# VH-VL binders against Lysosomal thioesterase PPT2 (PPT2): the designs that were tried, part 19

Target 1, 268 residues: Lysosomal thioesterase PPT2 (PPT2), of Homo sapiens (Human) (q9umr5)
Amino acid sequence: SYKPVIVVHGLFDSSYSFRHLLEYINETHPGTVVTVLDLFDGRESLRPLWEQVQGFREAVVPIMAKAPQGVHLICYSQGGLVCRALLSVMDDHNVDSFISLSSPQMGQYGDTDYLKWLFPTSMRSNLYRICYSPWGQEFSICNYWHDPHHDDLYLNASSFLALINGERDHPNATVWRKNFLRVGHLVLIGGPDDGVITPWQSSFFGFYDANETVLEMEEQLVYLRDSFGLKTLLARGAIVRCPMAGISHTAWHSNRTLYETCIEPWLS
Key: E = the ipSAE of ESMFold2; O = the ipSAE of OpenDDE; V2 = 0.75 times the mean of E and O plus 0.25 times the DockQ between their complexes.

## First folded at step 7 (VH-VL; framework fv_nofazinlimab)

Design p5 (from p1 with light chain D33S; at its last look DockQ between E and O 0.02; V2 from the best seeds 0.00; counts 0 for: pae E 7.5 > 2, placed apart)
Fold by ESMFold2, look of step 7:
Structure p5 (fold): chain C 268 residues (1-268), chain A 123 residues (1-123), chain B 112 residues (1-112)
Amino acid sequence: as target 1 above (268 residues)
Amino acid sequence: QVQLVQSGAEVKKPGSSVKVSCKASGGTFSDYAISWVRQAPGQGLEYLGYIIPIFGTAKYNEKFKGRVTITADKSTSTAYMELSSLRSEDTAVYYCARGPGYSDFWEGYFDYWGQGTMVTVSS
Amino acid sequence: DVVMTQSPLSLPVTLGQPASISCRSSQSLVYRSGNTYLYWFQQRPGQSPRRLIYKVSNRDSGVPDRFSGSGSGTDFTLKISRVEAEDVGVYYCMQGTHWPYTFGQGTKLEIK
């Protein structure tokens, strides 16, 4: 039989967005128990990411407890950051495949429609003044805002991303790394035509240097220091990179070719 | 269905203030920006500012700085625009309109308008 | 402020004939995300404005297909393929790219 699948949605999203993904799973893995968590829907997806992590943790505990052989996570966009934090904070998780579907794993530094809505007179070059403040950190978007030109402010002010990346000291860093490393596989999905995740390589733990040149995962300090276990996972053969061109941000969970190529193999 | 209903016409003296209300129904008030626009008789449209009720803060066109105040009451689904130190050139129809929201972003820009509130400033 | 200039300001048209309204902006309306926030509104006599077109060329539901929008950068056009009696009114373009958001002067469409 197939392990249960838990789906975590992204910013301004709801469980309905995944109806096509559910259909694909049912066709290829009949009998799989799939749970699309409908927490923090719509505007509630702007709540602080640690608050969302706590709520999703409460929802996944009973599902994992009833599946002692393990579960899979499919986590879309902002949801991939929630899931990575779950893997770090849960010393009792039994996740086999963590499928990160176009998630800003190293952060976001791009102008989007929701940035224009939230902060209409700001642009990416000056948003650090808002996001790297106590008020700004009350919004999920700012929890993973990563301005490559103000790294000192990012490291000081980030209440979420700098912590789960191990870029700032905290008392749980060793335990979080240990917990994260218990995952069976980390499946990274994204592509150059996403249009929202900026840089799109953030979905593969790549990110800008101070000159906005993209450094790949293996060139990142958090990888080189193995801050939360990326180097260890890669050396173990547990990281799968599955890039695909031609897919916009809202289409990742409704593209059959993507599902068959990048997701289906990991739902055993 | 979304509906924006504004308060009735007002006649005001120069130097006084006016407060126009805009009550939303048929949707989630806090999810969308509420914009204010005015139209002087025989003239075009002029943007005053907006509020996003979920944050409770407003943004103003600098042309009206210090004279305009935009607020929202989420419990009654009502936005307010107050214009102070009225002058004869402030005689206009004042409209509220729904701005962008989190579900449709900029596709919902001015998709629903109130009926307008005539404000006449005369001695 | 971005200046939006409409042409013509008065547009007498024969019933059943096409009409075209030009809108030019003093700055590019292409936002850094790639979107262009240009909108068209119709105001019939005695009524509130009604949105016709959003983001350059997208027609609202309930707007007849004889209305179309086009353009890029700083130059935009609203076309009515065949003018009908109910099309009488004033048409406005608006930009939502640069704060403060601004409107064109309006084009009054009249049947000859």
Scores: ipSAE 0.015, ipTM 0.551, lowest interface PAE 7.5, mean pLDDT 88
Fold by OpenDDE, look of step 7:
Structure p5 (fold): chain C 268 residues (1-268), chain A 123 residues (1-123), chain B 112 residues (1-112)
Amino acid sequence: as target 1 above (268 residues)
Amino acid sequence: QVQLVQSGAEVKKPGSSVKVSCKASGGTFSDYAISWVRQAPGQGLEYLGYIIPIFGTAKYNEKFKGRVTITADKSTSTAYMELSSLRSEDTAVYYCARGPGYSDFWEGYFDYWGQGTMVTVSS
Amino acid sequence: DVVMTQSPLSLPVTLGQPASISCRSSQSLVYRSGNTYLYWFQQRPGQSPRRLIYKVSNRDSGVPDRFSGSGSGTDFTLKISRVEAEDVGVYYCMQGTHWPYTFGQGTKLEIK
C-alpha cells in the first residue's frame, strides 16, 4: 500500500484547489489516502504562521500516528513554510517526502497582484515598515517577508522565517535542525514563470542579496552554516530540485506534467 | 476630514448582548484597522481588539474570553463591536478608533476616535 | 500583559506653569525593529480621547508645541511647558509594542 499523503494549502487557498492533484494521485497511486487539511482557509490563511503551524500540527499528528511506515507532505506556496516549520518543531514526525510546491522557502520580496490588494497604498520598498512591526507580524505574509535592503530589520523583527532558518539565534535552533533532518527527502519545486513567488528561486532557497542579485542555495548563509540542515540534507542526497517553466503560481497543483515529473516519483 | 460616528446609547440586561456600530467617513476605510476601546465610568481606558476590514480578520484582547466579536462591512464603511454575556462591570463608554494603519506606516495609529457609545448593564 | 504605570495620578497645576507626567512600562517598549510604540492621549471632560504624541516624541497635527514627549525603553515623559485652561483633562499613555495594547491609569490635570 502507498503511504498517506497530507496536503497543506497556500495563501487564500482551499481544498477545492487541489481537486486535480487528488485526481492525479488517485489515478497513478490507487488506494492512497490523501488528506487535504481544511484549516486556515481563505482569509484565515492571513493568521500568524506559528498559529497555523500549531493548528496543522494538531491535524497531522493523528494521521502520522496511524501511518507507522511514514507519510508524504505536499505543501503548496505559503503551506511549504508551514510544513517546514512543522517538521522543525516535531521531534517525532515520520515524513518520508516533504514536497515543497512553489513555496517561498527563503522568503518573499515582491508585490504582485496577488499581494497588492492586501496593502493597496504600500509599495514593495516600504512594506518593511509595516511587516517588521508588532501588528505587521500578525500577518502570515509578513512572517516571511524578507527585505534584502533591510536585513537588520528582517533578522531582528521576523518572528517566523528568520527563526526557522536559524538566521537569528534562539534556544531551539539545534533541536529544530535535528527534527527537520528526520525528513527522508526534501523535494523543491518551482519555476521562473510562477509570477507570484519573488524571486522564484526562493522556492529553491535562493534569494536576493543587497543588490537584488539572486544567489543560489549553496551561496546562502543558512546553507553555509547549515543552520537548519540544508547542507547536511544535500550531502546525503536528500534534496531534490525540480524546476519547471511555463507554470503560473495557481497552476502548480493542477498540471499533469508537473505532477508526473516532480511529484509522483516521490509518492511511493 | 476623517470622522467616526458611533451608534447611540444602549441599556441592557445582564446576560444579554450589545452591538455597537462605528461608521467611518472622510477617508479610505480599507487603509486602516478599526480598534475598540472602552472606559468604565470614572475609570481608565481598556483595549478590546481591532478588525482589518479589508481582510475581515480581527484580533481580540483575550481578557474578554471570547465575549467580544468585531466585524466590518466594507460596503458601508462600518465596523461593529458585539459584546455578549453582559455583566454590570461591562457598563462603560465604548469607543472606536482608527488604527493601526496600512498607508501611513503607523502614523495614523489611533489618530481618530468616535464620539463614544454608552452601554449600561443593569438588572 | 504589559503594565503601564503613570505618575502622578492627580496633577494640580497653576496656569502658565509647566507640567510633567511620567509613564513607566513593566517591560521595554522597544520593538525588535528598534521602534518604540508609546503614545500619549488627552481626554478633555466629556470628550473622546485625542492623540497627542505617537512613538514617544512625535506631536500629532494640530497639537501645540508646548506639548512634548520623551523617553526610552521603559521610562517616558509627557511635558507641558506652559499649562493653559484648555489642557484640563485626563492624560493617558499607551503602549502598542506588546499585545494586548495597554493604557496607563491616567493622570488628571486640574487648574489650581
Scores: ipSAE 0.710, ipTM 0.876, lowest interface PAE 0.7, mean pLDDT 94
ESMFold2 (binder alone), look of step 7: mean pLDDT 88; pTM 0.916

Design p6 (from p1 with light chain H98R; at its last look DockQ between E and O 0.50; V2 from the best seeds 0.00; counts 0 for: pae E 5.0 > 2)
Fold by OpenDDE, look of step 7:
Structure p6 (fold): chain C 268 residues (1-268), chain A 123 residues (1-123), chain B 112 residues (1-112)
Amino acid sequence: as target 1 above (268 residues)
Amino acid sequence: QVQLVQSGAEVKKPGSSVKVSCKASGGTFSDYAISWVRQAPGQGLEYLGYIIPIFGTAKYNEKFKGRVTITADKSTSTAYMELSSLRSEDTAVYYCARGPGYSDFWEGYFDYWGQGTMVTVSS
Amino acid sequence: DVVMTQSPLSLPVTLGQPASISCRSSQSLVYRDGNTYLYWFQQRPGQSPRRLIYKVSNRDSGVPDRFSGSGSGTDFTLKISRVEAEDVGVYYCMQGTRWPYTFGQGTKLEIK
């Protein structure tokens, strides 16, 4: 039988967004038990990511316990960060494939329409003033806001991304790395036509330098220092990169070609 | 100029609920959070919680054990604070204040206050 | 919770003389962004609180230059260079660095 699949949604999403994905999985892998976690939907997805991590942890623990052979995680957009953190804090997870579906794994620094309405009087260049304040870190978006022009603020004030990346020293860094390395495969999915994830390479752990030049994963300090295990995972052939063009952000979970090419191979 | 106008005084029985309103004018409602603070007679100030109207998210002082509910209506630029299971010690003047502002990059933290709403809880 | 301790709690002052109020926090109010979210409020009798100072030392518009704020870390001070009759009221410090936000006990300024 197929391993159970757990799905974690993104910002402002609900389980309904994944109806096509469920259909695809059912057709290609009949009998698969798929659970789309209905937590922190809609506006509740703005809650602090650590709170979300705790909630989702409580939901996945029973599922994992009933699946001793392992499970697969499909985590979309913001959900990909939640899942990475989840795998970092859980010392007993049994995740075979962690599928990161268009997630800002290395953070977000964009001012798309998708985010502008949240900060109507703030430009991208000024969001650091909000996001790295005591108030700002109460919002999920700010938990992975990564301003390349204010790196010191990011490193010091980020209460989520900088920690799970091991960019700021903390007492759990070694343990989180160990836990995350329990994953069988890390499948990174994203593309240049996403329109929301900025830069789109963030889905592959690429990101801006101080000049807003996009550097690839292997050029990032988190990789070079292997702060949370990316270098180790790559070395053992556990990282899969699946870029695809022509897919908008809200279509990653509903595109059949994308599913067959980037998701389905890892559900067997 | 920015103004916060609160609803009138309330007299309530123990165990009941009270809902106080705070209408903002003279600014952009979506650019600021709204905080609630109370002051018992002759006492100091106590922070209850806040709401970010544009997000619809609220955060509460856990001291109140879930008795406080803060909501906002963007269409009317009005925030609400509801306190349930009222006790005599809840007798106080309740203030709304303009919380951190996005446009002022937090320099507008608590810069404007409502006139206060007296809530009396008595048998 | 962060405890804010003001001193003195009662401050009788002669008109024209200076006044000083201390506010001490149980934890550092320096946030990870480098800012210190310490505020001073004035509450005149029968009125709502009014912000005087934000982030330790920034005076609000309309606040007389007689008022000044200073301090760092856990120790803060509000000073009035020359007390006037209109300064009668209760003064509060507040921290906005750590949740939940907390106020000092208040300092009642009166004219001798």
Scores: ipSAE 0.594, ipTM 0.841, lowest interface PAE 0.9, mean pLDDT 93
Fold by ESMFold2, look of step 7:
Structure p6 (fold): chain C 268 residues (1-268), chain A 123 residues (1-123), chain B 112 residues (1-112)
Amino acid sequence: as target 1 above (268 residues)
Amino acid sequence: QVQLVQSGAEVKKPGSSVKVSCKASGGTFSDYAISWVRQAPGQGLEYLGYIIPIFGTAKYNEKFKGRVTITADKSTSTAYMELSSLRSEDTAVYYCARGPGYSDFWEGYFDYWGQGTMVTVSS
Amino acid sequence: DVVMTQSPLSLPVTLGQPASISCRSSQSLVYRDGNTYLYWFQQRPGQSPRRLIYKVSNRDSGVPDRFSGSGSGTDFTLKISRVEAEDVGVYYCMQGTRWPYTFGQGTKLEIK
């Protein structure tokens, strides 16, 4: 009687990363059909996010069709952006709970500790030069890179985030908002000790202003204009915020307390 | 300042593969894209694809339908282009070229080219 | 694919006289950021291509000021105000706005 759960992974990730999450679901909700989508693994996760959205859409359609009562999405890190785009582009989605697990929903502006091992110099103040170009936008990291000091470049060059946030006009904006608003609940999960998502409040639709001061969701222009439905969802009581300290980026899907507190209540 | 030095000429049989190297010096290898372009004898330029070493991922011209593989080795500052299932029409000079870097965006697109590598495919 | 069409394909020029090469694209080359990623290259006999002009009109450092680029949208021009013997070679336009990036067919500049 439990709705099927679809899991979408993040950057440089694979379906194996969710083995503990699967065990938690099996223990607390036995009989739940859980599908961890095994697409765009490893370096394939750097492909343009619109390509990933299309591939994941093709994978979720049959699952949703077989579950007329609805499904739940659990989407981790970059995967949360893929899932939010799915909710906008799918006229026929039947998602009840969209569980966004430490996802850069308002973008990313920071070098991670993990990236510093690969790139010893700080890249964040200069990455806009790569990302806001035609060749940079062919890579997923650049699709959600959000440099608060080059907002005009972001707004003009972003092929993904500026569109799904309704920050740039496009002919599908009204339909995408309508589709997104059909979600039952938007469950936002993240925390200050994540170490990768920068600012970590991006997981809650917060982000930097031009002074690198974090503005919360309700202070964002996309919320105030209700450009893709956040204000409407909050007014309906459909947005759930579940912050948790002490969890690093790679531990969100393997922490039982996080699962029991933030995920389990929404897996009806 | 940036220099791109390619591997030497090769003669190949139809159906085999060739792997051309492009070693970068001057500047930071991971700061810019490396593109691959070819020129058949007496013909114009044709774009094969590019890699951004910082991301480790390449973009390919669909014309080559999985026959081309572009890689980068950051430890040696070297990009590679491998073309498989060679045909006589693949006879060409193969060039690598630099894409934009960190301080010269808009200015750095194809600003440095390798010397070219002649690949001859003959039976 | 964006088709880049050059005219003329062969350009005989008297030393010291001006030369003009046309490049036309099948689609607008204006990217959503407002920039136009149109480039000009020179290939001297026996050499690798060399970039002359980036983003329509910006001359590379070390390129003589007798070279200039202009145009917008789909129509672009490379001009040489005074042709010199060293200018012999093939000139290519290239678009970098829409993948796959494509070159014009080349204009062979010859001295009469």
Scores: ipSAE 0.234, ipTM 0.659, lowest interface PAE 5.0, mean pLDDT 88
ESMFold2 (binder alone), look of step 7: mean pLDDT 88; pTM 0.907

Design p7 (from p1 with heavy chain S103D; at its last look DockQ between E and O 0.43; V2 from the best seeds 0.00; counts 0 for: pae E 5.1 > 2)
Fold by ESMFold2, look of step 7:
Structure p7 (fold): chain C 268 residues (1-268), chain A 123 residues (1-123), chain B 112 residues (1-112)
Amino acid sequence: as target 1 above (268 residues)
Amino acid sequence: QVQLVQSGAEVKKPGSSVKVSCKASGGTFSDYAISWVRQAPGQGLEYLGYIIPIFGTAKYNEKFKGRVTITADKSTSTAYMELSSLRSEDTAVYYCARGPGYDDFWEGYFDYWGQGTMVTVSS
Amino acid sequence: DVVMTQSPLSLPVTLGQPASISCRSSQSLVYRDGNTYLYWFQQRPGQSPRRLIYKVSNRDSGVPDRFSGSGSGTDFTLKISRVEAEDVGVYYCMQGTHWPYTFGQGTKLEIK
């Protein structure tokens, strides 16, 4: 039988958003137990990401315990960062496929249509004033805000992204890397027409340098230093890159072609 | 320069609610947090919570969980604090203040305070 | 919650003499960015609190230079080198590092 699938949603999201994805899985992998975690819905998704990681950890433990042969994670948008942190902090996870569905893995630096209701004016050059403070770090968006023009503030103030990327020293870095490397496959999904993730290459561990030129994953210091295991995973053949054009941010989990191309092959 | 002007004094019965307003002027309202602090007669200061208006949600002191609601209206540059299920021990002066926040000029941490709003809860 | 302990709670002082107020926290107030979010406020009778000192030792503009803040980690001090009549009021320390943010009990400064 197929391994259970655990689905983790994104910012301002809920379990209902994944109804089409659930239909696709049921059609192609009948009998698969799929759990869409119904935690931190709507505005609760603004809670600090470490609080969300703790809550999701408590929810996945019994699911993983009942599936000793492993589980799969499908983690959308902000949820992909929650899942990556989860893989770092759990020394006993049994995740085979970690499917990162258009997630800002190297951070976010953009005024986007998706976030216009949150940022009614262009704010990307000034948001660091809020985000790189103890008070801003109490909100999830600030946990992965990555201003390439204030890298010193990012590295010192980030309570989440700089830690899970291994960009700031901490006592658990070696253990987190070991735990993350237990994953069977890392499946990276995203594309240039997303419209929210900025730069969209963040979904593939790419990001801006200080001149706002996008450096791809293999050009990033975190990859070159193998700070949390990306270089090791790539060398094992465990990283799958599945870019797809023509998909907006809200459509990743409701596109049949994307599912068949990028998700279905990894739901063993 | 930011100025914070609060609504006037209130007299309330136990079990009711009160909503205090704090109107900001002289700055960009959505770019900083607004905090609420209270002071019972003859007592010290007690922190209720804060809101960052750009995020539209607030952080609350657990002591007041379920009784306090902090909101902001960006169109009027006004923050609100509502305290429900009032008790006599909620009698206090309620202050709004600018902050917390990181400021490139190393200011903006509780630097501007409203004039205070006396809320009296009596039968 | 981080407990902020002020000493003394009552401080009668002669005009022109120095005053010193201690504030101790139950945890280090150093945040991961290297800043220490420790504040001092003055509340004159009938007025709102006024910030005097932010981040341990930074005096607000318009605060007389006879006020100074010092300390690190868990132990902090506000000093007034020469007390003047307008200094009467209650002084509070506050920490902004650990949620929920907390105040000391206050120190009432009075002229003898």
Scores: ipSAE 0.201, ipTM 0.662, lowest interface PAE 5.1, mean pLDDT 88
Fold by OpenDDE, look of step 7:
Structure p7 (fold): chain C 268 residues (1-268), chain A 123 residues (1-123), chain B 112 residues (1-112)
Amino acid sequence: as target 1 above (268 residues)
Amino acid sequence: QVQLVQSGAEVKKPGSSVKVSCKASGGTFSDYAISWVRQAPGQGLEYLGYIIPIFGTAKYNEKFKGRVTITADKSTSTAYMELSSLRSEDTAVYYCARGPGYDDFWEGYFDYWGQGTMVTVSS
Amino acid sequence: DVVMTQSPLSLPVTLGQPASISCRSSQSLVYRDGNTYLYWFQQRPGQSPRRLIYKVSNRDSGVPDRFSGSGSGTDFTLKISRVEAEDVGVYYCMQGTHWPYTFGQGTKLEIK
């Protein structure tokens, strides 16, 4: 039998968004028990990410306990960060494949419609003043806002991303790294036509330097220092990168070709 | 100029609920947080919670054990504070205040206050 | 919760003389962004609170230059260089760094 699949949604999403994905999994892997976690839907997805991590943890623990052979995680957009944090804080998870579906794994620094809607009077260049304040860090988006021009503020004020990345020292860094390394495979999915994740390379742990030049994963300090295990995972052949063009952000979970090429191979 | 105008005084029985309104004018409602603070007669100030209207998210002082509900209507530029299971000790003047705003980069913590709403809880 | 302790609680002052109010927090009010979210409010009799100072030392528009704020970390001070009759009221410090936000007990300034 196939291992259970757990799905974690993204910002402003619900379980309904994954109806096509469920269909694809059912067709190609009949009998697979798929659970789309219906937590923190809609505007509730703006709640602090650590709160979300705790909620989702409570939901996945029973599922994992009933699946001693392991489970697969499919985590979309913001959900990918939630899942990475889950795998970091759980010392007993049994995740075989962690599929990060168009997630801003290295953070967000984009001037998108999402940002304009949430911060109508602020520009991308000024959002640091909001996001790195006590008020800003109460919102999920700010928890992974990564301003390359204000790196000191990011490193010091980020309540979530800087911690799970091991970019800021904390007493759990070693343990979280150990826990995350329990994953069988890390499948990174994203593409240049996403339109939301900025830069799109963030889905592959690439990101801007101080001149807004995009550097690859292997050029990032988190990789070079192996702060949370990326270098180790790559060395053991556990990282899979699956870029795909022509897919908008809201279509990653509904594209059949993407599913067959980047998701299905890791559900067996 | 920015103004916050609150609803009128309320007299309530113990166990009932009260809902106070705060209408903002002279600015962009969606660009600011709205906070609620109360003051019992002859006492100091106590923070209840806030809402970010554009997000629709509120945060509460846990001291109130879930009795406080803060909402906002962007179409009318009005914030609301509802307090349930009223007790005599809830007798106080309730204030709304404009919290930090996006346009001033969070420099405007509590820079404007409503006139206050007296809520009296008595049997 | 962060406890804000003001001193004194009662402050009788002669007109024209200076006044000083102390506010101490139970923990540092310096946030990770480097800012200190300490505020001073004035509440005249029968009126709503009015912000005087934001982030330790920034005076609001319309606030007389007689008012000044200073301090760092856990110790803060509001000073009035020359007290006037209109300064009568209760003064509150407030921290906006740690949730939940908390106020000092208030200092009642009266004319001696």
Scores: ipSAE 0.478, ipTM 0.802, lowest interface PAE 1.3, mean pLDDT 93
ESMFold2 (binder alone), look of step 7: mean pLDDT 88; pTM 0.900

